# Ledger of designs, part 4: VHH binders against o75319

Target 1, 181 residues: o75319
Amino acid sequence: GNHIPERWKDYLPVGQRMPGTRFIAFKVPLQKSFEKKLAPEECFSPLDLFNKIREQNEELGLIIDLTYTQRYYKPEDLPETVPYLKIFTVGHQVPDDETIFKFKHAVNGFLKENKDNDKLIGVHCTHGLNRTGYLICRYLIDVEGVRPDDAIELFNRCRGHCLERQNYIEDLQNGPIRKNW

## First folded at step 1 (VHH)

Design eb9 (framework vhh_etentamig_d1)
Fold by ESMFold2-Fast, scan of step 1:
Structure eb9 (fold): chain B 181 residues (1-181), chain A 122 residues (1-122)
Amino acid sequence: as target 1 above (181 residues)
Amino acid sequence: EVQLLESGGGLVQPGGSLRLSCAASGFTFSSYAMSWVRQAPGKGPEWVSGISGSGGSTYYADSVKGRFTISRDNSKNTLYLQMNSLRAEDTAVYYCAKTYYDFSSGYPPDYRGQGTLVTVSS
């Protein structure tokens, strides 16, 4: 199955780096086998991802893949020098505490290891919106003390698309802070 | 040649239990996350449960959480779904798939197996 994800073409491939953070969000890259179903201007392979990041004068140091599938691209399609972390996250459901803490630990570990550079943490789900935006905002709120509405606004502006899932927005605004792991 | 063969379905009374099996061949089973997906008569497909390649992480739809248990035996290339406290609403054809459900991408247009029918009725 080389089927293009629903509405995948509707979203910008890569957002802007979120100022004051190391985060950049993007939609899922699609390996070469998907390109027969895409016009040249619609292609967004792993190679295209790295080219677009370089065009912004940025460099990826970690990719966190939140999709619940392995069919879109292989870790081997990425440069060997860029770590890849898979966190299987079900769409439409608010991520559970274990998933939230895995994400936080990966981010904290990267930041500690990369104090001497400006490399970015690239985060994606299928559209780079709901699961991606939730976990980035959850990190900013819980770890960095950012106000929920400010975190959401920053993500929406930098991604170029607004978080769509009301249960995710509700949890970010009114849900409990996850402090311990 | 990828093949997935589901079995273990049947007629069971409400409150009963069934264990479904999925025999996998034609690929390196332990390298893939696996899922159970069901389709009730006249409804679209619904993701039920998922398990990582190693078996270390499991996930469940809210409708089955606490009642169903997904597991795998990588030495036998077999995926399992233990279904307890069955309800009429669980009546469906159950399919196993080598990819996890991703809501934003929808379901794959094709399932690998023919599925196994589970009917819960008195």
Scores: ipSAE 0.005, ipTM 0.202, lowest interface PAE 10.7, mean pLDDT 85

Design ec1 (framework vhh_etentamig_d1)
Fold by OpenDDE, second read of step 2:
Structure ec1 (fold): chain B 181 residues (1-181), chain A 121 residues (1-121)
Amino acid sequence: as target 1 above (181 residues)
Amino acid sequence: EVQLLESGGGLVQPGGSLRLSCAASGFTFSNYAMSWVRQAPGKGPEWVSGISGSGRSTYYADSVKGRFTISRDNSKNTLYLQMNSLRAEDTAVYYCAKYRSGYTPHGFDYRGQGTLVTVSS
């Protein structure tokens, strides 16, 4: 239904581009049917997302949706020019190797196809924080060779909120590198 | 203190080649993607090319695609730009840049003093 996700209002709608990367994280935009349950200033629709990205002088080239539901918005709510990828990702659990691989593959594919621009990969889960942060950091660590603490710090700073789940943080800091291929 | 020092610029004839270098210090070089940007006389800054921290991913503006190659040697903390088939319109001051935020050529937290590339017959 149109139930507002728990604590959804508590998070900044859109983070900032992660310097040195093509990533930007945001909380899940909500389709119009949710607006009746929100104050005007709390509303964050797909349209609002793009407006906010534009305000940052950025452009989205891909949206990766990590939510485990399809009730929040529809791909049709997005501009046709921006591809949408759904990767169903269970909350609270460290994403499995398949999920990680899917994410990496999507990112790598995007980068391969977008070498002529600097468009961003927009990533979100429900809050655009834990699952989102984990997978972005996992990519930076495994693929780009970034030090785990640096990746986490960078994400937290740019998202405006810190990763909250200890299992995610622990896995990023001390967990094994996942296969990239 | 973050420092970026560009070199390799000069005068070259159309069709010629140059290789720019950027020596980086004051930060963990391999952790950050780097970019080349340029500013031609009378024009605004233009993004030219980018490369990920690991060097695995490279990006190019359409205007230089197929002619320029960005690379890096993380062991030497150095960024490179191989410029082939140079054109008059490539004339500009070329800057090595580290992103702050945003895509705009003004959205970098650090950039060097630049090196002048002049393409003229």
Scores: ipSAE 0.023, ipTM 0.355, lowest interface PAE 4.7, mean pLDDT 91
Fold by ESMFold2-Fast, scan of step 1:
Structure ec1 (fold): chain B 181 residues (1-181), chain A 121 residues (1-121)
Amino acid sequence: as target 1 above (181 residues)
Amino acid sequence: EVQLLESGGGLVQPGGSLRLSCAASGFTFSNYAMSWVRQAPGKGPEWVSGISGSGRSTYYADSVKGRFTISRDNSKNTLYLQMNSLRAEDTAVYYCAKYRSGYTPHGFDYRGQGTLVTVSS
């Protein structure tokens, strides 16, 4: 359908870059077919995403799409110069180890290939909050050695919305570190 | 070299069933999510279904939910799509697609030659 996702309008389209990292989080962009359901100020297309990133004086070098669907926009709607990675991630449950592994490898590969620039890794799910925040925080905790509470606070502040799912927060704070990725 | 080879397409009447297979080689199959993508005559590609590398998570387009089942056999490097209750609207070339790595522009990293499914009375 062309129905917008539930509560999608409740969330800020794009957060701020997370200081000390290459991450920026946002909600899913919606292709033009959704705009008939939206007021002009509510529109957030792939084009709008890149315009908002430029308004922050930032540049995207990679988009990681964590949604379980491709109905919202197509990779072809993105600039050809920006790589796109899809990782199918189920909502509501903590991402599995396979998903965590894929995310960590994509991030590490990007950082190695982009050590001479300051381009950002854009991460989104439907709302750019729970799956997105979990995987970014999991990376910071497991790979960068950030304290769980500090990672969560940094994400919440920069996204402009707090992680909502208690099971995600619990796993980040008290769950096992996923090593050997 | 990544290779994907689809089979199982054919002519079937509305309400019929078909099972598509995709033989994969040239990469560690179990490490990658796989998808089925279709392209109907005169239309753009449509994502149909996806499955995680382990096979534990499956995803479907709304147009096929309840009718199609995606599965994989990692010991045989083979992806499957069981299609039931076929409709004229399901007529398309079906492609097995390896999921993107984020290093190539546009769509899936690799897709095979496709297999034609025609649903007609």
Scores: ipSAE 0.005, ipTM 0.147, lowest interface PAE 14.5, mean pLDDT 85

Design ec10 (framework vhh_etentamig_d1)
Fold by OpenDDE, second read of step 2:
Formats: sequence, structure tokens, C-alpha cells
Structure ec10 (fold): chain B 181 residues (1-181), chain A 121 residues (1-121)
Amino acid sequence: as target 1 above (181 residues)
Amino acid sequence: EVQLLESGGGLVQPGGSLRLSCAASGFTFSNYAMSWVRQAPGKGPEWVSGISGSGRSTYYADSVKGRFTISRDNSKNTLYLQMNSLRAEDTAVYYCARGLYKSSYHPFDIRGQGTLVTVSS
């Protein structure tokens, strides 16, 4: 239904581009049907997402949706020029290797195809924080060789909120590197 | 220590040109988009121009499009703003800032002390 996700209002709609990367994280935009339950200033639609990205003088080149539902918005709500990728990712638990691989593959594919521009990879889960942060950091750590604490700090700073899930943080800091292929 | 140091400001007549420079230090310059913002006396800050980390993408406020050109040399950690066809309304303190923001509501995490540009007859 049109139930607003718990704590959704507590998070900034859109983070900032992560310097040195093509990533930007945001909370899930909500389609118009949710607006009945929101104050005008609380609304964050797919259109609002793009407006906010433009306000940062950035452009989205890909949206990766990590939510485990399809009830929040439809791909049709997005501009046709921006690819949409759904990776169903279960909340609260560390994403499995398949999920991680899917994410990495999508990112790498995007980067190969978008070498001639500076478009961003927009990543979101429900809050655009835990699942989103984990997978972005996992990529930076596994693929880019970034130190785990640096990746986490960078994400947190740019998202404007800190990763909250200890199991995610622990896995990033101390967990094994996942295969990239 | 992260630092941005602007230079190149001065007095110029209407129709004249100036080239501003911003020397960056204390961070990986090429990892960050950069912007020029300005603040005129009695007015709020105005975003002027932005450039992506690679320099591939450039952005301009409508007020300066066609007149200003932003560029960067990542090998020198320097940001530039070529200002042509200057107008009186361009008079302001110009700041180099780290980041890309078109909205005045988005704060820059780092900016310099600014350089004054005065356009007057």
C-alpha cells in the first residue's frame, strides 16, 4: 500500500556526490499516491529527486534501486533517458554474494559505457543509508581498493547520515573481500 | 590543511575582462568538482559557475552564460574563471568553492577568502 516507510522522514532526501566516485545516495522517492500522507515539504517524488540532483549541478546516469518492494515508485516515473536497475536486496542482513556481484557488475558496466561523461550512479534503498551504504562501500573496498574506514567515512559524510547497522559496518571493516567476477 | 586561494581580482571597466585563479591545496583536487560563487554588496551569495572533477562538464548561471568560462588544470591544482564582457552587476567578491551547487541553499564545504572584482567606469 501507501504506507510511509518508518523513519523515512528522518533522512535527507539526497546526499552529495562522493568525491572521487560516480556515486550519489538518496532515500527512496515516493510516487504521488504517497503524498496524501505527507506534508508538502516532506514530499520526495521521482521528479523531486531529479530536481535536487540538478540543484547540485549533477546528472543521473543510472538508478540502482535496492528496495525489496516495488510499491514506492515505478520505473515509468523516471525519465526514459535514465536507466533503472532493480536489485532486490533484503534489509537488515548483509547482502549475499550474488547481490554484491550484481551491484558491482552494474556499476562496472555503467562506468565502461559512461567514460565520456560525468553522470552519476544514483543508489537507493528505503532510507538510502544502510543497504545503499554497504553496497557502495563494498564496491569501493573490493573494486577500488579503498580502506574500509575511509569508504565508510566518505559515504557517511556525503550521505549526511551514518551507517547504522553494526553487522554491515563489521562486514565492511573485517569481512572478506567478495569476488568481482 | 585544505586551502583555496583566489587571485586575479581587481578594478576593470565595463566591457573589460579578468581572469581569476584559485590555487587548491590539502586535498586531491581532481576528485572534486569546483565552483565559483560571488557575493555582491548587500546581496546574498550567488552561484556563478561549476566544473566537474575531470573538467569534462561545465555549468554556468544564466547571468554569466556566454561571458564567463570556467576551466581547471588538475596538474596545477588550479581553478580558473575567465570573465569577459564584464558588467557593473558583476561586481562582487568571487569565491572559489569545492563542490557543485546550483542552489544557494547548498553550502559548500570549503571556500577561499575571495577576491574582489569591481566593474566600474
Scores: ipSAE 0.000, ipTM 0.252, lowest interface PAE 12.0, mean pLDDT 90
Fold by ESMFold2-Fast, scan of step 1:
Structure ec10 (fold): chain B 181 residues (1-181), chain A 121 residues (1-121)
Amino acid sequence: as target 1 above (181 residues)
Amino acid sequence: EVQLLESGGGLVQPGGSLRLSCAASGFTFSNYAMSWVRQAPGKGPEWVSGISGSGRSTYYADSVKGRFTISRDNSKNTLYLQMNSLRAEDTAVYYCARGLYKSSYHPFDIRGQGTLVTVSS
């Protein structure tokens, strides 16, 4: 349906680039059919996403969509020049190893192919917070060797909202490193 | 559950043509963009082509532009790839995947066994 996701309005549309990385996190963009339920200042369409990224003097080179649905927007609503990856990720549970490995491979592939530019990897789930923050932090910890608390703090600061799910936070801090990338 | 079944591969001479098919089941086919992805022996997977759910928009990797045509028949839940002017470097296992990748991209949501295309004299 055209129902706005629960608490979607409570979150900032787009965070800031995470310094020292190519990541930027945001909440799910909503196609025009949702705008009848939104005030003008609440609208966040795919076009609004790209406008806000440009306002930060940044450019998206890849979008990774972690939602378990395609009802919010269509890949066709995105510019043809920007690759789009869908990784169907169930909320509430820590992402499984298959999901983690798909995310790591996508990020590594993008970075290898984009050595000569500074384009960003945009990552979102519904709120751009729990699944999004988990997978970005998991990548930083497992692949880049960042300390868990530092990765979480960096994500929280740049997203403008703190990771909320205790099971995700605990897995990042105390869980095993997933070495396959 | 979601199933994708590729077919139509085979042995063809350089300059020849093949038409690949992908039969989809377990989801509302017309609601999803679809792609073709290939993996050559000893190489990683390469995105080849993508098509919107409606079929109105199509996208191609630079390596296949002007030679390959992606299409779909939503009434039959089937994705197609028409391959013309085939070259030895097109030799690969071809997979269909849910999603629009637009350009060289990995990983891909590959679910089937793929179909082997061999271009050789």
Scores: ipSAE 0.000, ipTM 0.180, lowest interface PAE 14.0, mean pLDDT 86

Design ec11 (framework vhh_etentamig_d1)
Fold by ESMFold2-Fast, scan of step 1:
Structure ec11 (fold): chain B 181 residues (1-181), chain A 122 residues (1-122)
Amino acid sequence: as target 1 above (181 residues)
Amino acid sequence: EVQLLESGGGLVQPGGSLRLSCAASGFTFSNYAMSWVRQAPGKGPEWVSGISGSGRSTYYADSVKGRFTISRDNSKNTLYLQMNSLRAEDTAVYYCAKTHYGYRSPLAFDYRGQGTLVTVSS
């Protein structure tokens, strides 16, 4: 459907680059068909995403889409020069090991191919918060060795919104590290 | 192009100290975890220590824990390794490594320097 995702308007469109990383988080862009339900200042299309990233003097090199749907926008709505990866991730449950591995593999592959540039990995789910924050923090903890509370604080500060799902936070703080990179 | 230039090695007596430096260029230094890796004569590379891009998290191999301290100055694009209580078995060429898979993982290093030789002997 063409219904605006619940609470989508409550979140900032794009966060800031997470310092010390290549990550930037944002909420799902909505294709033109959704604009009839939005005021001009509420619109956040794929074009708006790239304009906002450019306004921060940043450049996207990869988009990882964690939504469990294709209804919000299509890969064809993105510039051909920016790789797009879909990882279908169910909300509410902590992502399974296969999903975590796919995310880590994609990030590691991007970093290997982009050794000599400063392009960002853009990560989003519906709100750019829970699934997005979990997988970015999981990567920082497991692969980069960041302390869980430091990873969560960094994500919350840069996204401009705090990770909300208690089960995700508990897994990050107290769960096992996943050595699947 | 990525360039890493290690310095600070030398000959030191057992129990002595040395400070290694690595000057980085060609990439946004603060965006990458960095590691120190060493290779003793006739042996494979051994991961020694790692530090997150922000510098807030550090990790050490058990063989150097409590003796070595890794740090970085992102304003100067420089990585450091303070080595105290040096032992003969610390003798190795030390390499600065840009890490793609996080500083806890030794699997994917990108070190491009000649290294700096540390010799611990009486």
Scores: ipSAE 0.000, ipTM 0.137, lowest interface PAE 16.4, mean pLDDT 85
Fold by OpenDDE, second read of step 2:
Structure ec11 (fold): chain B 181 residues (1-181), chain A 122 residues (1-122)
Amino acid sequence: as target 1 above (181 residues)
Amino acid sequence: EVQLLESGGGLVQPGGSLRLSCAASGFTFSNYAMSWVRQAPGKGPEWVSGISGSGRSTYYADSVKGRFTISRDNSKNTLYLQMNSLRAEDTAVYYCAKTHYGYRSPLAFDYRGQGTLVTVSS
């Protein structure tokens, strides 16, 4: 169906680039079929996503979709020049090692292929907050060696919303490092 | 206060080598990607190379690929640029920059040092 995700309207559509990284987080854009259920100012489509990114003088080089459904938008709704990766990620629970690895692999692949440009990795789940924040922070912690609190603070500040789920926060702060390969 | 201090510049003949260093202080060095940028006389700034916080990822401008190597020692808060096979066109002031991930933009940094001059001449 095309019902609006719960609390989706409560979150800023697009965050800011995370300084020192190539990440930008946003909530899930919704295809046109959802617009009839939204006020004009509430609409956030794939097209709107790219417009908002451009307004920040940025460019997306990759979109990683962490939602556990395909109902929100289609890859065909995106420009052909921007690769789209789906990583089905279950909500509410800490992503498993396989999911974490998939995410890391995707990011590393992007960085390898995009060494000479300024393009960003756009990451989203439903709200672009908890799953998104966890995996971005997990990457920064495990791969880039960033302190957990620094990673979390950076994400929260740039997303404009704070990670909400304590199990995610706890795992980031005190959980084990996950394998990078 | 963020401080970046470059060193290692000098006069070198074409084909020669130099190693630049940048001593960083005033921030958690390992949390930030770093870059080298350069500005030649009469030209605008040019991004040269970048390295991720952990040092795992390195990035190079096409003009220096295969010749320059960026590295860092997070235990010493130091950034390095090994420059081999230097050319006349490499002549520039080289700046250490606290910057974002592998950005090619020479303006994609929030801090930079005073620079060190590299002159490649016969």
Scores: ipSAE 0.006, ipTM 0.274, lowest interface PAE 10.4, mean pLDDT 91

Design ec12 (framework vhh_etentamig_d1)
Fold by ESMFold2-Fast, scan of step 1:
Structure ec12 (fold): chain B 181 residues (1-181), chain A 121 residues (1-121)
Amino acid sequence: as target 1 above (181 residues)
Amino acid sequence: EVQLLESGGGLVQPGGSLRLSCAASGFTFSNYAMSWVRQAPGKGPEWVSGISGSGRSTYYADSVKGRFTISRDNSKNTLYLQMNSLRAEDTAVYYCATKYSPYYRGTLDYRGQGTLVTVSS
């Protein structure tokens, strides 16, 4: 079934680029089969995503999809020129070390290969908030040495919504030491 | 240039105590989680304890829990390990490191020379 995700309409479709980084966060785009359940102003398709990014004078160079499903849209719905990476993450749970490693590796690889441009890494889960915010902040803290509270504040401000899950916030602020890189 | 300099090791009798220090320079110390890692003669590295950048969260290996206390003073860029109730099996070179996971596999990022702790009668 084509059920719209719970509370999906409560969230801004796309945040702003996080200054000093290549990250931009957004909620999951929904393919055309979901549009019959949405008012025209509520629609946020893959095409709508790219239009909103262009409206900000930005360009996507990579999409990282953190959802545990492939029901909302297919990679084939994206422009062929934009790489797509799926990292399956379960909601409610803090991502495990393997997931954190995969995310860090993908980001580092993109940055190394895109030194000569200013293209963005687009990251989303269902709402573009908890799993998305956790992994972006985890990268900033672990790889770039940003203070946890500063990373969280930057993400919240640019996404336009605050991280909601206390277990994610607690892991970011107080978290176990991750792998060395 | 990141530099970590450990000190405070020495010879101590079983049941004794030692306080290790690590002086950090070349980076924003408060932004980094820090760890103590030890390597006993003829063994691989063992993660001992970790502390978040803010100091609010501390973590310990089961082998040292209840005996060792990790702490930091961000105003002095210094990491500490208070070791109580020392045992012969705690004998090792102790290193401070930025970022180490209990799940880590491969080469450890040792930036200091380490400090030797010998527990024997």
Scores: ipSAE 0.000, ipTM 0.120, lowest interface PAE 17.8, mean pLDDT 83
Fold by OpenDDE, second read of step 2:
Structure ec12 (fold): chain B 181 residues (1-181), chain A 121 residues (1-121)
Amino acid sequence: as target 1 above (181 residues)
Amino acid sequence: EVQLLESGGGLVQPGGSLRLSCAASGFTFSNYAMSWVRQAPGKGPEWVSGISGSGRSTYYADSVKGRFTISRDNSKNTLYLQMNSLRAEDTAVYYCATKYSPYYRGTLDYRGQGTLVTVSS
């Protein structure tokens, strides 16, 4: 269906680039079929996403979609030049090691192939907050060696919203480092 | 400090050729895609061509495709634009610019002072 995700309108469409990283987080863009249920100013389509990124003088080089559904938009709605990766990620629970590994692998692959540019890795779940924030922070912590609190603070600041799920926060702060291979 | 210095511009007759150069300094040149952009009198900036950091990928505006060739020498921190079959409409100030990608035109990072190319009979 095309019902608007709960609380979707409450979140900023697009965050800011995370300084020192190639990450930018955003809420899920919605395809045209959702627009009839939204005020014009509430609309956030794949096209809108790219426009907003451009307004920041940035460019997306990869989109990682963490939603657990395919109903929000189609990869065909994206420019052909921007790779799209789906990682089905269950909400509300800490992503499993396989999910974490998939995410890390995708990011590392991107970075390896994009050394000659500064394109961004766009990451989103439904709200672009909890699953998105967890996996980005998990990467920063496990791969980049960032302190958990620093990673969380950085994400929150750049996303414009704070991670909400205590189990995610707890796992980031006190959970074990996950294997990178 | 990032510096870009364009050179090679001048007056040329229609059908003629010019080769522009851009000397880059103040950053790791090979890590950045580079672009040429131009601005004609009374017009806005126009993206002309782009090249990836490695030089493996090149991109061109439709208006110059087949006539212009972008290249780079990372060992010399220099960007080039070979312009052949020049037309009057190619008259503009040409700028070298850092750019992450040619796909989203209009987003420039740094640019030089530019070099004037005048195509006139």
Scores: ipSAE 0.000, ipTM 0.265, lowest interface PAE 12.3, mean pLDDT 90

Design ec13 (framework vhh_etentamig_d1)
Fold by ESMFold2-Fast, scan of step 1:
Structure ec13 (fold): chain B 181 residues (1-181), chain A 121 residues (1-121)
Amino acid sequence: as target 1 above (181 residues)
Amino acid sequence: EVQLLESGGGLVQPGGSLRLSCAASGFTFSNYAMSWVRQAPGKGPEWVSGISGSGRSTYYADSVKGRFTISRDNSKNTLYLQMNSLRAEDTAVYYCAKYTLGSKWSYMDVRGQGTLVTVSS
């Protein structure tokens, strides 16, 4: 359906690049069929996403879509030069090890193939907050050796919204390192 | 075009100190983690230290913890490495690199020309 996701309007469309990483987080873009339900200043299409990234003097090299639906926009709405990866991730629960592994593999592969450029990995779920923040922070902790509280602070500051789900925060701070990558 | 230029290396006696600098250009410096990587004669590269784009988070290899301090000045696009209590085993060419936090030097995007540090009596 053409229903705007609950609370979608409450979140900033795009965060800032997370300094020291290749990550940028954003809420789900909505294809043009949703725009009749939005004021002009509320619109955030795939085109709007790329315009906002360009306004920050950044360039996307990969989009990782963590939503558990395909209704918001289609991969063909994205430029052909930007790879798109779908990882179906259920909300509310801490992502399982298979999901974490897929995310880590995608990020590692992108970094290996893009060592000669400054392109970003764009990551989103519905709000670009809980699933998105969890997987980015999990990558930083497990792969890059970042301290959990530092990863969470960096994400919160750059996204402009704090991780909301206590079970996600608890897992990041006290959960085991996932080594299956 | 991304450019990194290291300086500050030299000959120093064991127990001495040096401060390395890296001048960065061609990218928005404050948006990127920076790292120091060294390569000793006849050995592979070793990650030494990393710092977040904001400078709030710092990370160190076990071999240098308590002796080296990484810092940055985003207003000058410059990365620093303060090296204290230097040992003969610290002898290496030191390189500035971007795009990593923590210990994963293999994902560093760019290296400069390097600056030689020799620790010898």
Scores: ipSAE 0.000, ipTM 0.147, lowest interface PAE 14.4, mean pLDDT 84
Fold by OpenDDE, second read of step 2:
Structure ec13 (fold): chain B 181 residues (1-181), chain A 121 residues (1-121)
Amino acid sequence: as target 1 above (181 residues)
Amino acid sequence: EVQLLESGGGLVQPGGSLRLSCAASGFTFSNYAMSWVRQAPGKGPEWVSGISGSGRSTYYADSVKGRFTISRDNSKNTLYLQMNSLRAEDTAVYYCAKYTLGSKWSYMDVRGQGTLVTVSS
């Protein structure tokens, strides 16, 4: 269906680039079929996403979609020049090692292929917060060696919203480092 | 401790040029995009120009496009702003800021004390 995700309206559509990284987080854009259920100012389409990114003088080089559904928008709604990667990620649960690995591998691949530009890795789940924040922070912690609290603070500040899920926060702060590629 | 120190400001006539510098310390300079922002008397802050960490990408406000050039030397931890064809409306305190990009967006950035640029006949 085309029901608006719960609390989707409560979150800023697009965060800001995380300094020192290539990450930017945003909430899921919604295809046209959702617009009838939204006020004009609440609409956030794939097109709107790119417009907002441009307003920040940034450019997306990859979109990683962590939602566990395909009902929100189609990859065809995105420019052909921007690769789209789907990593089905279950909500509310700490992502499993396979999911974490997939994410890390995707990011690493992107960075390897995009050394000659400053394009961003756009990451989103439904709200672009919890799953998104966890995986980004997990990457920063495991791969970049960032302190957990620093990673979380950076993400929260740039996303404009704080990670909400205690199990995610706890895992980031005290959980084991996951195996890298 | 993160520190940003701007320099190079001064009095210049319309049409003149200035080159601003910003010395950065206390963080890995090359990891962060940098920006110049300015604030004129009685006005709010205005984003002027930005540059990516690598220096590969540069951005400019419409008001300064074609006149200003942002650059950086990561080996010296220094940010630059070459300002040509200066106008009276360019008069402002210019600040160096960490990772502020885009004319419509603001970051919670660290900035220096600023350097005053006065363009007057």
Scores: ipSAE 0.015, ipTM 0.293, lowest interface PAE 8.3, mean pLDDT 89

